VH-VL binders against Acid phosphatase 1 (APS1). Designs and how they scored, part 12

Target 1, 240 residues: Acid phosphatase 1 (APS1), of Solanum lycopersicum (Tomato) (Lycopersicon esculentum) (p27061)
Amino acid sequence: TENLNSHVFPRPLIIEYPEKQLRDELKCTTWRFVVETNNLSPWKTIPEECADYVKEYMVGPGYKMEIDRVSDEAGEYAKSVDLGDDGRDVWIFDVDETLLSNLPYYSDHRYGLEVFDDVEFDKWVENGTAPALGSSLKLYQEVLKLGFKVFLLTGRSERHRSVTVENLMNAGFHDWHKLILRGSDDHGKTATTYKSERRNAMVEEGFRIVGNSGDQWSDLLGSSMSYRSFKLPNPMYYIL
Key: E = the ipSAE of ESMFold2; O = the ipSAE of OpenDDE; V2 = 0.75 times the mean of E and O plus 0.25 times the DockQ between their complexes.

## First folded at step 6 (VH-VL; framework fv_cixutumumab)

Design cI (from c6 with heavy chain P110Y; at its last look DockQ between E and O 0.01; V2 from the best seeds 0.00; counts 0 for: pae E 14.5 > 2, unsure alone 71.0 < 75, placed apart)
Fold by OpenDDE, look of step 6:
Order: structure tokens, then C-alpha cells, then sequence
Structure cI (fold): chain C 240 residues (1-240), chain A 124 residues (1-124), chain B 108 residues (1-108)
């Protein structure tokens, strides 16, 4: 009795991606959107299900494309500004994930899936080998050429001033007006408070904060906000 | 120095309402959320809700929705919490606290400054 | 789940180390803050974020997190550390604030 039931169902020509993978991607894309638009904050670590998504984003073309676009827009804005003749127009840059990339570190620490380790990160910082973000370097050079005073405002400790300076210079950054790091009196402050106070001091000194570039909202928000701020993407970690 | 000064102790009958005030000084009032947290005798802390003065919008814990009203007067840097339909279970110390955090959005992170508390006693 | 759970009471010998743990689903997504409260006083913020201490808080206080837990550690407990400790975070929705039940710390 030849079991006639061997109807060879034609193999579907289109390999449908499992619905689950698409759903996960959508979830993670949505998650990244809401964190970058400051609609989800604070957050401790990236969602576990988004580990691969964040990795692929950071090492793939997506991150680069977004950094490029933000930097390009910032550059166009900078060109459009009529600077005063008093040399008091300022552009502020953050350092980490703004001018320097810590991606080599985070590649070894699961791109934000792990809770931040201060000790290990300090070791990385002390190596002084963080690469430049190319688009940020371009913007940096452009704003200098236009006549802006560049302030570097970072959450790094004053104890790391020398290594930070060396790293920045080796990465191609030069001729900043002032590099500001956390002093002993700043250790107990949130990044938002710390950076706000530093901006307030600039304003009190007579500077005009025309542009501000940072990867964290704590770089941009608070008091003495810039005339225009530019948020670089960073889905790996959040700083208050 | 930031200070939160609360109104004095209250004794109320069941079914009545109480309104507690919290006056802020020494910092910016409008940009920081003010939250209300209560603590019954021998019990833990319980979040009731909060307000961002600059926006005038309040958020409430589900337990107190419809019974609590939180308001703010920017001109006097004072926040208010009114609790209606009081019950014996509402006997507690009521604290106002400033909410600090990411972009100072309501409910963002932590309470860095606290009032000294207002004792509300509900008894027949 | 919008709840944070703590052990109601713990004890530590003078000069020793104690860890107070807070557990809840929201802690997977959000940082916890910790508060110390002594009898008749308002709570005081002692730890927030990754491991941040406000000004005036001794360095013997530290914070950590793992999975759905957050922990407050006192390394070298002092007599004045005897108090109630509360953890706090956003709930799972992120729209509300929730406190743990509190932990009474006794220093022996």
C-alpha cells in the first residue's frame, strides 16, 4: 500500500523572518527611540533582549550615520551664527562618547548590558587610547575655524586631567579654551547639576553659550542652556 | 541652602479634608518637582504624588487618585497637598520632598531635600 | 510588579559590614535610591544612581545593583548608623514612585 500522502509541499521561496525576531527588533528600536528622545529616563542598563541590537547599532552603520547627521546639522548651525567681535561666543563639547569613543571598552563590557564598573573604566581612561569620533573632530575643527571659543566640559575627575589631555591631543583635538573636569567639591553632584553650575559660571564671566554637544541629556539640560543643543546618540548608558 | 518648610500639625475628623503646605526657599522652585510622601505610625514611606510647579501638572499614586489634590503657587514658592474624605488610616506624618533627577522631570530619580513633616491625626 | 521588597530587620556588629537588599522587577530598568531615617526625623538620602553619595554622607555607604536587586552596603558600621533604611525607585511602568517596606538596622 503506497502511502500516497507524500505531497511534497513546495518550499516557500521567501524565508519569512521569524515574527519573534521582528518583534524584538521593533521593541529595541522603540526603546532606543524613547531613551534618545528623553522619554524614558532614568535607566540602569539596556534591556537584556536588546543586547544584540545595541551591539549591532554601535558597531554598525547606524551609529555612525546618526553621529554624522547630528554633527552635520551642528556644523550648519555654527556657520549660520553671526559671532560677536568680542570673542565671547562659546561652543561646549562633552568628552566621552562625544569627542572620544569608549567603544573599545564597552565592546568588552557588553555595550551597556553590564552595570557600570568605575574601577575598570578608570583603568581604561588611564590608558589614554580612546579614539576620536571622526564627525565630532570635524565639527570641532570647524567651530574653531569659525572663531568660537571651545570649552570641554566632562564628568571625568580632575585626577585624570593629564591623561585626558594627552588622549584628546593624540586623537587630534587641539586649541580648546578650557578643559573642565570634576573637582573635589563636585564629586557629590549629579552631572546635570555639575554641568549647569559650570555653564552658569561661564555666563557670569560674560560668555555666550551658542552651541553645546553631548551624548547625554545631562550634558545639555539644566541652567544656562545653550542657544542650541545637539544630542549625540548613546544607547549604552545613562548619566544623571 | 534649600529648605522646605511645612505647615503645622493638624487634627481632623473623619470625612473632613486637610490641606498641608510646603514652602521652598534657597533654590529654584519652578523647575523642580515637589512630591508628597506620608508615613503612618510605625509604618514605611508611601508616595502619594507630586507636581512640577512650572507646568502645574500633578501626578498621583493610584491609591490616592480622586481623593488627593496637589497644587503649587509659583509666586510664593509653595506647594500644597489636600486630602479629602479623611479616615483614621490617614493618620500619618506627611512629608514634602524635592525630586531631583534627569532634566528635573517629575518622578525622575530621587528625593534630595525633605521637609520636617506635618503630623495629621484623624480621630472621631 | 510595582513593589519593592526589603527584609524588615537586620543586625550588624560594630565595625563590621552589612548589606541591605531591595528586590523588585522595576530595578531591572531603573536605579534605586536609598534613604536613612532615624526616629522622629525625616528621611535622608544616602545613595542614588550607580554608587553616588550626596555631600555629607560617609564613604562607608555604598550602592550596588544586580538583576532585579539593589543593595546598600555599610562597610564598618558605626553606632550612629542604627536607623531605618528605605529603598526607592520608579515602578515598572516608570510613571510612579515606589518605596520598599524598609529595613531596621540594629548595630550591636
Amino acid sequence: as target 1 above (240 residues)
Amino acid sequence: EVQLVQSGAEVKKPGSSVKVSCKASGGTFSSYAISWVRQAPGQGLEWMGGIIPIFGTANYAQKFQGRVTITADKSTSTAYMELSSLRSEDTAVYYCARVSGYDYVWGSYYFDYWGKGTTVTVSS
Amino acid sequence: SSELTQDPAVSVALGQTVRITCQGDSLRSYYASWYQQKPGQAPILVIYGENNRPSGIPDRFSGSSSGNTASLTITGAQAEDEADYYCNSRDSSGNHVVFGGGTKLTVL
Scores: ipSAE 0.000, ipTM 0.505, lowest interface PAE 12.0, mean pLDDT 89
Fold by ESMFold2, look of step 6:
Structure cI (fold): chain C 240 residues (1-240), chain A 124 residues (1-124), chain B 108 residues (1-108)
Amino acid sequence: as target 1 above (240 residues)
Amino acid sequence: EVQLVQSGAEVKKPGSSVKVSCKASGGTFSSYAISWVRQAPGQGLEWMGGIIPIFGTANYAQKFQGRVTITADKSTSTAYMELSSLRSEDTAVYYCARVSGYDYVWGSYYFDYWGKGTTVTVSS
Amino acid sequence: SSELTQDPAVSVALGQTVRITCQGDSLRSYYASWYQQKPGQAPILVIYGENNRPSGIPDRFSGSSSGNTASLTITGAQAEDEADYYCNSRDSSGNHVVFGGGTKLTVL
């Protein structure tokens, strides 16, 4: 019942400029690729021109789809491993942006466009209400069921141990072997140094670090690296 | 412990509306989806829609589009479902239920916590 | 159509094994979850994510899937397992939740 002749139909309200829009979209997708492959100098905030892109990625299907794919690959790897009978095969998880999502906090802070405010972030942490990342919870439960010992290795401070335990349990995480937080001796260390030293201690105790899941390269790189590492996406912030 | 406490039973006339509440306790309200599922007498479960409070966007089943409004109040940890232009076939038990995890776009929904239900009776 | 199809009724002898099925095209893309409902009560989750069991659900409940079909299996059926059972998943678009029509399980 409608005439599809272009002379009869109204023209678009806005003339689209495909070349500019394509370059803008590619700019931010390529920036995220370079971020996630650890090829940028340390940075404090996301690029202002990518603020809408990061929001759409984090709240839309993109972030979820990538978390799911990494977690599914980790699960397939975990199932392929023949565990020893000595109970010394370990899977390490980071906590923030790996098991627990701080997206509620970051949605109020423009998804990484605001300079990090550790006082306000500590207030958020102290509420103990961060939700689970669902596919990470699934992986967590699966590696436990397969017989791995689970270590939680986080950059959170020992002063937040109680609220972190409460938050993890309310979010559905139970039965970890050990929760490792920064002590007073860890003040001022980079995350890479801190996490390397704790992995060294695990290996010295006779554990085999089979898998390691984390959102930051500082979770995964350094000494005593796992047999396989699984990097979860996080374009909102960067940790040395 | 997560609990979902629903408002009390309602008796309504055809053509009116009803608003059922669902107050959550014992968890993070804003980051978990709250769905509404109804069950007419002797019938199966029927998903009406849901909301993730942090994002504020409701998603409605096609059958109810235009008659249902689902909202959330983060300050009181309460979700609401309002059904307008009531008919006798809207007589049912209305449940609220929580979706586990951040799996709200992909994978399957699994409703791990359910309210006790709110009976709505529509009669002349 | 992303409808999920369940048989309306199934019977099992006490102590025997029963399988309740849920069929639909969306199940090739999305996992099913399963709920038990007794008269006058809210549903309870018995299987999620295909084959995960919530705390408090007996070991005799398990889930599986193949192609377009998900199954709930109860081994060693007990009298208290007599209930209605529903599957749920996403529709084919992935945007909406759908439930199967329910299966009434009778334990003889």
Scores: ipSAE 0.000, ipTM 0.454, lowest interface PAE 14.5, mean pLDDT 86
ESMFold2 (binder alone), look of step 6: mean pLDDT 87; pTM 0.916

## First folded at step 8 (VH-VL; framework fv_cixutumumab)

Design p1 (from cF with heavy chain S30R; at its last look DockQ between E and O 0.01; V2 from the best seeds 0.00; counts 0 for: pae E 13.0 > 2, placed apart)
Fold by ESMFold2, look of step 8:
Structure p1 (fold): chain C 240 residues (1-240), chain A 122 residues (1-122), chain B 108 residues (1-108)
Amino acid sequence: as target 1 above (240 residues)
Amino acid sequence: EVQLVQSGAEVKKPGSSVKVSCKASGGTFRSYAISWVRQAPGQGLEWMGGIIPIFGTANYAQKFQGRVTITADKSTSTAYMELSSLRSEDTAVYYCARVSGYDYGTYPFDYWGKGTTVTVSS
Amino acid sequence: SSELTQDPAVSVALGQTVRITCQGDSLRSYYASWYQQKPGQAPILVIYGKNNRPSGIPDRFSGSSSGNTASLTITGAQAEDEADYYCNSRDSSGNHVVFGGGTKLTVL
């Protein structure tokens, strides 16, 4: 009885129903929630019907408000920690979408609708011009001031060490204690495996991983997990 | 100087409970786990459980689940272990130990209390 | 796979080298830590991780691991090394701790 061609809508195929529009708007927010809670993995591209939603989220206030809140929570936690007296308390940061934004690259690649192109992404990385995520820079500076060792643990290749250092320094990041990139022995590993093995090595050396900030679950999960983990949102891509 | 000061020896009857305290005199109480380990006469070390004081979360060895309660008071930098339904087999020295991190299996126990002797006798 | 097995006792002549072993299936995936306990005293940490020695522990103490076995080696044993030695590690669940039964080291 009630359908798009009901007698109350003489040309219903032209008229957009409010209930359908509201449902469509909510399905992308619910998709993002499911992605960010690690309930939809692995995946390679954002849903085509959510492309406009992801763009608006990333370039509008939504993304910024959420990354700012995550870093604020991490900062409160960091201030609450009583550090050990041996200088072995560590805060780990991922680099991409955690300290440095690749949004300029992704704005040219439809915010995750295109299948990842590692050749084009490497060209972008080699420019060394990714901007800082401002609230992450603030957190970075605060944890240094509080006395944490800061380790940067990234899935970037060791061949990009020089340009990564240049980019980080130009973006305002200074004085990290270690920068760890994928070496030749890490080729072919998932990010979860790679990052877990490097955290295991930190713990074997006697470091305590007190905080860990990252945009991917692979940054945070696995073995030798930090005491507290802080997940920054990133609906544009997924790394296993 | 990190030091863990435990409460004094206890003599208890079967069926009662005991609550042992562990006061930290260092500035690392809130963020690092405190483990409880017991040692019966002539026996080895046995992990009972632990707590992460800043969050108040406790974790118990399966053997002691349901009989042990581990808590922390952040304002006094003190952890507590309460063992209920005592029996003569619970006669042991009970140690608290600081874990050098927040995960009992990943980080070593770097500072130990002197132990609290609990004797359960009729 | 949660049990750690140690020999109950070993002896070493003064100045000689001794190895104390700890075996268990979990040691294929996790490192052991080693604790020294003298009579009437609390344990102290002597080796952790792969081969890390806390400050204040003599250089003659070292650790190693292979397969399902972790080892504590004392090179040039001294009279003050006479003690019980315990290993511990993570059990298979990852959230619990298991100790070996202990090894009494006698220095002759």
Scores: ipSAE 0.006, ipTM 0.502, lowest interface PAE 12.0, mean pLDDT 87
Fold by OpenDDE, look of step 8:
Structure p1 (fold): chain C 240 residues (1-240), chain A 122 residues (1-122), chain B 108 residues (1-108)
Amino acid sequence: as target 1 above (240 residues)
Amino acid sequence: EVQLVQSGAEVKKPGSSVKVSCKASGGTFRSYAISWVRQAPGQGLEWMGGIIPIFGTANYAQKFQGRVTITADKSTSTAYMELSSLRSEDTAVYYCARVSGYDYGTYPFDYWGKGTTVTVSS
Amino acid sequence: SSELTQDPAVSVALGQTVRITCQGDSLRSYYASWYQQKPGQAPILVIYGKNNRPSGIPDRFSGSSSGNTASLTITGAQAEDEADYYCNSRDSSGNHVVFGGGTKLTVL
């Protein structure tokens, strides 16, 4: 469409922010946006200049508000579903940064600025003290009450099953139908492939994946995708 | 128990249209798909199409594209199949079936109506 | 669209095992469901997925798949198992459902 009045209306002012901090804030906000919308991949660590931004986001009200909003929407969706008569309707949850928060660990590891250390993270996992994400726990309880079968699908190793179970229970999570961890045969697979295969197996068993909550796109994308997926924010790391 | 109750037998002239209904009871409706399958005398099962009532979107077999219309009324838990330009070859028993999921191409047809006989004769 | 093919007829002695096979390219990608139909009746789901049996279906019914084939196996055939059996699945495009031609099972 032709703008017939291009000369009549004043052009908007372009304001340049002289302060480096404001520029960095905008850069990092934009970065987080493209990361969360899966428009930037792959990446290993957060940008150096965004260290403070990510920290402030994760410990501030922004992260909580977004988690709450996503969980609320998921809850409304769950309530809107007329479940089948066969008990085969499933909701999938990831564990890390979905049900359990590893923020205590990442607070000591610069919130994604450092290259991931498997050994140190394993030590953290083995403590079994990760707190629950409150809004996720609420959603978790809601979907159970509605009659969904809950599958927990995590990238954690099978060797950490006991501590993971203990942590989940201590955090308030109960009555899942199945907890799925990486076995020996899953070594070398991308998270997308691994989780897709596990979802495929669920479908093969006759389950209907109605909802899927995860903090990584690798939790949600691939084969046997859920009817609706819910992406929780996580600007600290990216799992392929 | 889930039941699919279909409308009664129809006798139609060539070139006319027939609309068969399928009412679901005893269970949920919106979280399933409904498929229509017909069977000519002495012949096999033939998928015609299906609908996801919650969306109101229907898919059709290529053979029936443009001649069949599948609709659903969520408020009455009833699905409809209308077949136009009827031919003698359309003489068959028409079944509605519930699909145990939204994807009628993946999930099985777990409940079936008793069928509606449609006879097309001059 | 892709097709699913079945043998038109098979026979099995009472108490013996019979396998009904469905073949098609789409079966490489998708599981099949199996339906039993007796004269004058609507089809009944007997097997779906990898090897899922609906409630009320005897455990003598089982399903398997290999390559471009899916199979329904009846281990210890009973007289009441005499019926037509149909497989269905997605077509190769994944956008449609297709049925096999059906297999008439006779129990001798």
Scores: ipSAE 0.186, ipTM 0.682, lowest interface PAE 2.6, mean pLDDT 92
ESMFold2 (binder alone), look of step 8: mean pLDDT 90; pTM 0.940
ESMFold2, look of step 9: ipSAE 0.006; ipTM 0.503
ESMFold2 (binder alone), look of step 9: mean pLDDT 90; pTM 0.939
OpenDDE, look of step 9: ipSAE 0.006; ipTM 0.517

Design p2 (from cF with heavy chain S30R D103Y, light chain G94D; at its last look DockQ between E and O 0.01; V2 from the best seeds 0.00; counts 0 for: pae E 14.0 > 2, placed apart)
Fold by OpenDDE, look of step 8:
Structure p2 (fold): chain C 240 residues (1-240), chain A 122 residues (1-122), chain B 108 residues (1-108)
Amino acid sequence: as target 1 above (240 residues)
Amino acid sequence: EVQLVQSGAEVKKPGSSVKVSCKASGGTFRSYAISWVRQAPGQGLEWMGGIIPIFGTANYAQKFQGRVTITADKSTSTAYMELSSLRSEDTAVYYCARVSGYYYGTYPFDYWGKGTTVTVSS
Amino acid sequence: SSELTQDPAVSVALGQTVRITCQGDSLRSYYASWYQQKPGQAPILVIYGKNNRPSGIPDRFSGSSSGNTASLTITGAQAEDEADYYCNSRDSSDNHVVFGGGTKLTVL
């Protein structure tokens, strides 16, 4: 595996003095820490000086290892649960940066340094070519095998249902119980509010939200929180 | 089918203790909560407390705090309710019930035992 | 601590509709579950959540909520529906379970 210690192995794209590199590394490591621990909110773009750091993290072994670790822990938790006999135990997955990776898009958009462009992103979504996060797919299959009902709860628009379904299926995801996208009435709501309302609806229908996987805190926090939640890393962007 | 089988009727003296058992079968045990509910003659249902076996920790209604002990044996899928310092007012039918999602939110008591009659008399 | 209140008794004519109501502050935040109990028997869950009916429960049973109230409705009451009905919910203050006082339903 590649060593990500920038002060030992300088970044190939930027020639910097070791002291400056160390300072930037610490600064950006701190940045990633506070955003992933929900200690910095809200924020719009990644820091300019962290562009290379975030890139190297996302495309390097660090991101993959963390995704793997979170997914493994989620899998162990899932296996430890004695499911009910009524088929009402639910696992919720977000889609973007949870099941599907948008790294191909963000690689062209400086990994969160640019202000989000909904038009360009929509074009990407409409291609339906986002690859699966491998560890998430594994977890997804495990929870299905265990007997969980899988709900997919995404901030994507209802107008993208078909392409999202196609992308998910092509990426290897099947047999979800329900895919939930933003309808017209959900426009203007924060992700936290939107997803809380949808989870509330699940609870109202008698489902037990046992697990919840998402890359944003807005996927996990609010009303009807899961018994256990699993935060996937995403230092590229923040969704309120 | 899930069944909760409770121990038999008890006759106790004031000041003594009673321990009622509730064995679950036909379903899972670990992830469900077991609650204890009693009903005095001609009275309503009264929640006493509950336990989630997988965690081993119990919650008690304030009224019974310090006098009731709820435990669970995961290996035998059996929950227990022990009530000490018995009084005549403790004469009641004691029910165990399965509660799914005790820590997940507000979920129903979907299966009930047939009840255990405890009579406290001099 | 929170409490749930119910009318102690209600009556309904055979084939008619009756609504049993539960009231309490906890119901503003949490749904109620409803239980039917006949003499000498353990309670049976009949309605929970927004309007969920367990298997085996007739579709004439339904649930609703409004404000600090929850209601069980029997549309087309049958003779066998004569029983005591209890609501319960989560206690918002102590995070415990609380039962209503029960409602005796008489079918005329």
Scores: ipSAE 0.014, ipTM 0.550, lowest interface PAE 8.2, mean pLDDT 90
Fold by ESMFold2, look of step 8:
Order: structure tokens, then sequence, then C-alpha cells
Structure p2 (fold): chain C 240 residues (1-240), chain A 122 residues (1-122), chain B 108 residues (1-108)
């Protein structure tokens, strides 16, 4: 049914920018689009002019709606897949900003405006208190029920295995089939190289990587890529 | 060192409201959740709800939904619990507690206030 | 909603070992935390997670979990351990809490 407006509204020929604040917001939404489509790399901090935008996006409904949408689409894909009967179909999850949120840490570090501090971040990780991303937990549980093997592939160090396991379990994640962390041989590798090499090993063992959920393009790109990839938004930081 | 200082004891009439405060010091207020737990005389601990200040979200136990409001003021590092439509069975000690994470039942309540006694009588 | 069941009372002879249990469906998915409360005082945390003990809690306190059951164990019970003990845990996928009914520990 056609529902015509009964009012006469102004019909601008150009996108309206009623205030400087709206134009600054559009600049920041376009910056985020360029970030999330992998067209602005590498970078170490968010633009200063977008600091308020990133904070409001991360703590408001926008971020939640977007991560929920990505995980819902991944769930629909997972339900559409006919799995083999050999138990070799895998769904890969990254951990940070994919299953566990580091937003509490970043709220103390201006949501990505501060240069990353490995020492302070490691202290945060060692607390083991990062909350789950709720829609990722839902997807995680669904892919397990559908019969996927679930592998967790994280850039966290092997030295943090115990606290990472405790944090994941307390956040509601149970029954993963593998948890893969950086070992000593992974020192100095980019995340793209590290994650590619671990996926190569999975494929050579006979696994099919059907789905892959991550917040960074370095989680998803490289060699032995999944059949489908699901990129969660994360404008707070970039990992090469 | 984290400390939680609660407001003083209150005597209230049925049908009125009470608002208990919980001021945090010695830690980052916004980075942790605050839970509210009550204990009627001779009874066990009962979770009422909590707030996650960094997200601005509050959660309420179903039993108290509609009667309890939990808020936080980051400028004063203070959480508040307001219970309305008071009845005699609301006579209890009301505790605030800091949660060491964002899942009230997963992460421990690692620091507790001393409690605020609320007595409801006519 | 979920519930956690505790025995209402347990006794132990001075210097002996006692175990206080907490049962519920939530404990299949989530760890319990344990709180000690003495008369007229606020609760204090004694055990959390799998078997983590806060600073200042004696090493005679330990925790364990299996299936739907969490346990608090006190080895070499002392007179000052006489108190009420509560477990709590996460209630389903909602961000809610359930407490057990409490166990009164008497040290004989």
Amino acid sequence: as target 1 above (240 residues)
Amino acid sequence: EVQLVQSGAEVKKPGSSVKVSCKASGGTFRSYAISWVRQAPGQGLEWMGGIIPIFGTANYAQKFQGRVTITADKSTSTAYMELSSLRSEDTAVYYCARVSGYYYGTYPFDYWGKGTTVTVSS
Amino acid sequence: SSELTQDPAVSVALGQTVRITCQGDSLRSYYASWYQQKPGQAPILVIYGKNNRPSGIPDRFSGSSSGNTASLTITGAQAEDEADYYCNSRDSSDNHVVFGGGTKLTVL
C-alpha cells in the first residue's frame, strides 16, 4: 500500500547538513565505513575528531545492533549448511572483540584514541573479567548444536591460556574443540600471517573451515580462508 | 583499596519509598558493576538487581520488577537503589556490593557495604 | 528461574574437615562464588571461580565443582569459621543472580 505524506516537506536536492556537528558525524560514519571495509590501513589510533563519535557508537545501541546483525546472519548461514558426516566441518571464532569484549579496558583509554599499551592491556587480560558479546555467545551455542567443530583462534599469548579459559567459561563459553594461542614460534608475526598459518595447519589435518567470525580483517584474510567470513565491527583498534 | 559507604538506617511507613546510597572509593567506579542484595531478619541473601555504570544498564530480579530503580552517578561515584510501595516484608538490611566483572552471578561480589537497615512500620 | 539448594546446617569438630555443598542446574554452566557471613556483619567473599581464594582468606578454604554441584571445603576447621555460608551463581542467559539458601556451620 502506497502511503503518501499529507504534508509539504522541503525536498532538498543535496543531502542536508543542518549543523557542523551533523557534518562532523557524517565524516566519522564515512571514516568508520572505510575502516570496516579495509580501505584505511594501517593505523594506531582513531582520529581525534571522531573520539566522541566512537564512544557514543560503542556505548550506545549502534554497536550492539551491528554485532547482533552480523551474528544473526552468521547463524542463518550456519543453519543452511549441510555438514559432512566425518566431524570435520569447523567454525572459527576469534576471542577479543568477537567473543569477549574489551570495552571496559578501552573506556579507560579513550575508546582507541590512546596509543595501545601492551603492558596495561596484559594486566586487563590477566584479570579474566571481560564480558561476553551476547549475540556471539548465541551464535557459538547454535553452531555447536548444529554439529560444527568450534575452534577458537586468538592472538593472545599461550602464557595467558589459563586465564583465557577461565574468562571464556565464566562468560558462558563451553565445549570448544580447540583453543589456539600464539606460541613462542609466533613471536613477531603479523596477525594475518599467524592466523593464516594456523588455518593452513587445520586444512592439512583435513578440516573444512566453513565459517569464521572475527572483528579484524587479519582474522579472516590470508591463506586457507573460510568458505564464509563474518566481520564484526570494531572501530577502536586495528591489527595488522 | 575499594570501600563502599552506604547511607544510614531508615524507618519508613507502608506505601512510601526509600532510596539507599552506596558511595565507592579506592577503585574505578564506572568499570565495575554494583549489585544490591537484601536480607530480611533471620533470612538468607536475596539479589534485587544491579547496574553496569559504563553501559548505563540496570537489571532487576523479577520479584522486584516495577518497584525497584537502580541508578548511578559517575560524578560522585555513587550508586542508588530506590524501592517504592514499601510493605512490612521489605524490612531488611540492604547491601550494595561491587562485582569484579559484568556478569553479576559469574563474577564474585568482592567488596560489600556494611548494609543499610530499612524498617517498614506504621 | 534456577535455584541453588544448600543444606541448612552442618557441624564439624574442631580441627576436622567439612564440606558444604550447593546444587543447581546453573552450576552445570557457571562456577559458584562462596560468601561467609557472621552475625551482624556483611558477607565476605571466600572462594570464587574454580578454586580462587581472595587475599586474606586462609588456605584451609578451597572450592570444587562437578556436574551441577559446587562445594566449599574447610580443612582443619577453626572456631572462627563458625558462620553462615552462601553460594551464588548466574541465573540462565539473563544477567541475573541466584543465591543458595545458606548453610549454618557449627564448629563443635
Scores: ipSAE 0.005, ipTM 0.470, lowest interface PAE 14.0, mean pLDDT 87
ESMFold2 (binder alone), look of step 8: mean pLDDT 90; pTM 0.933

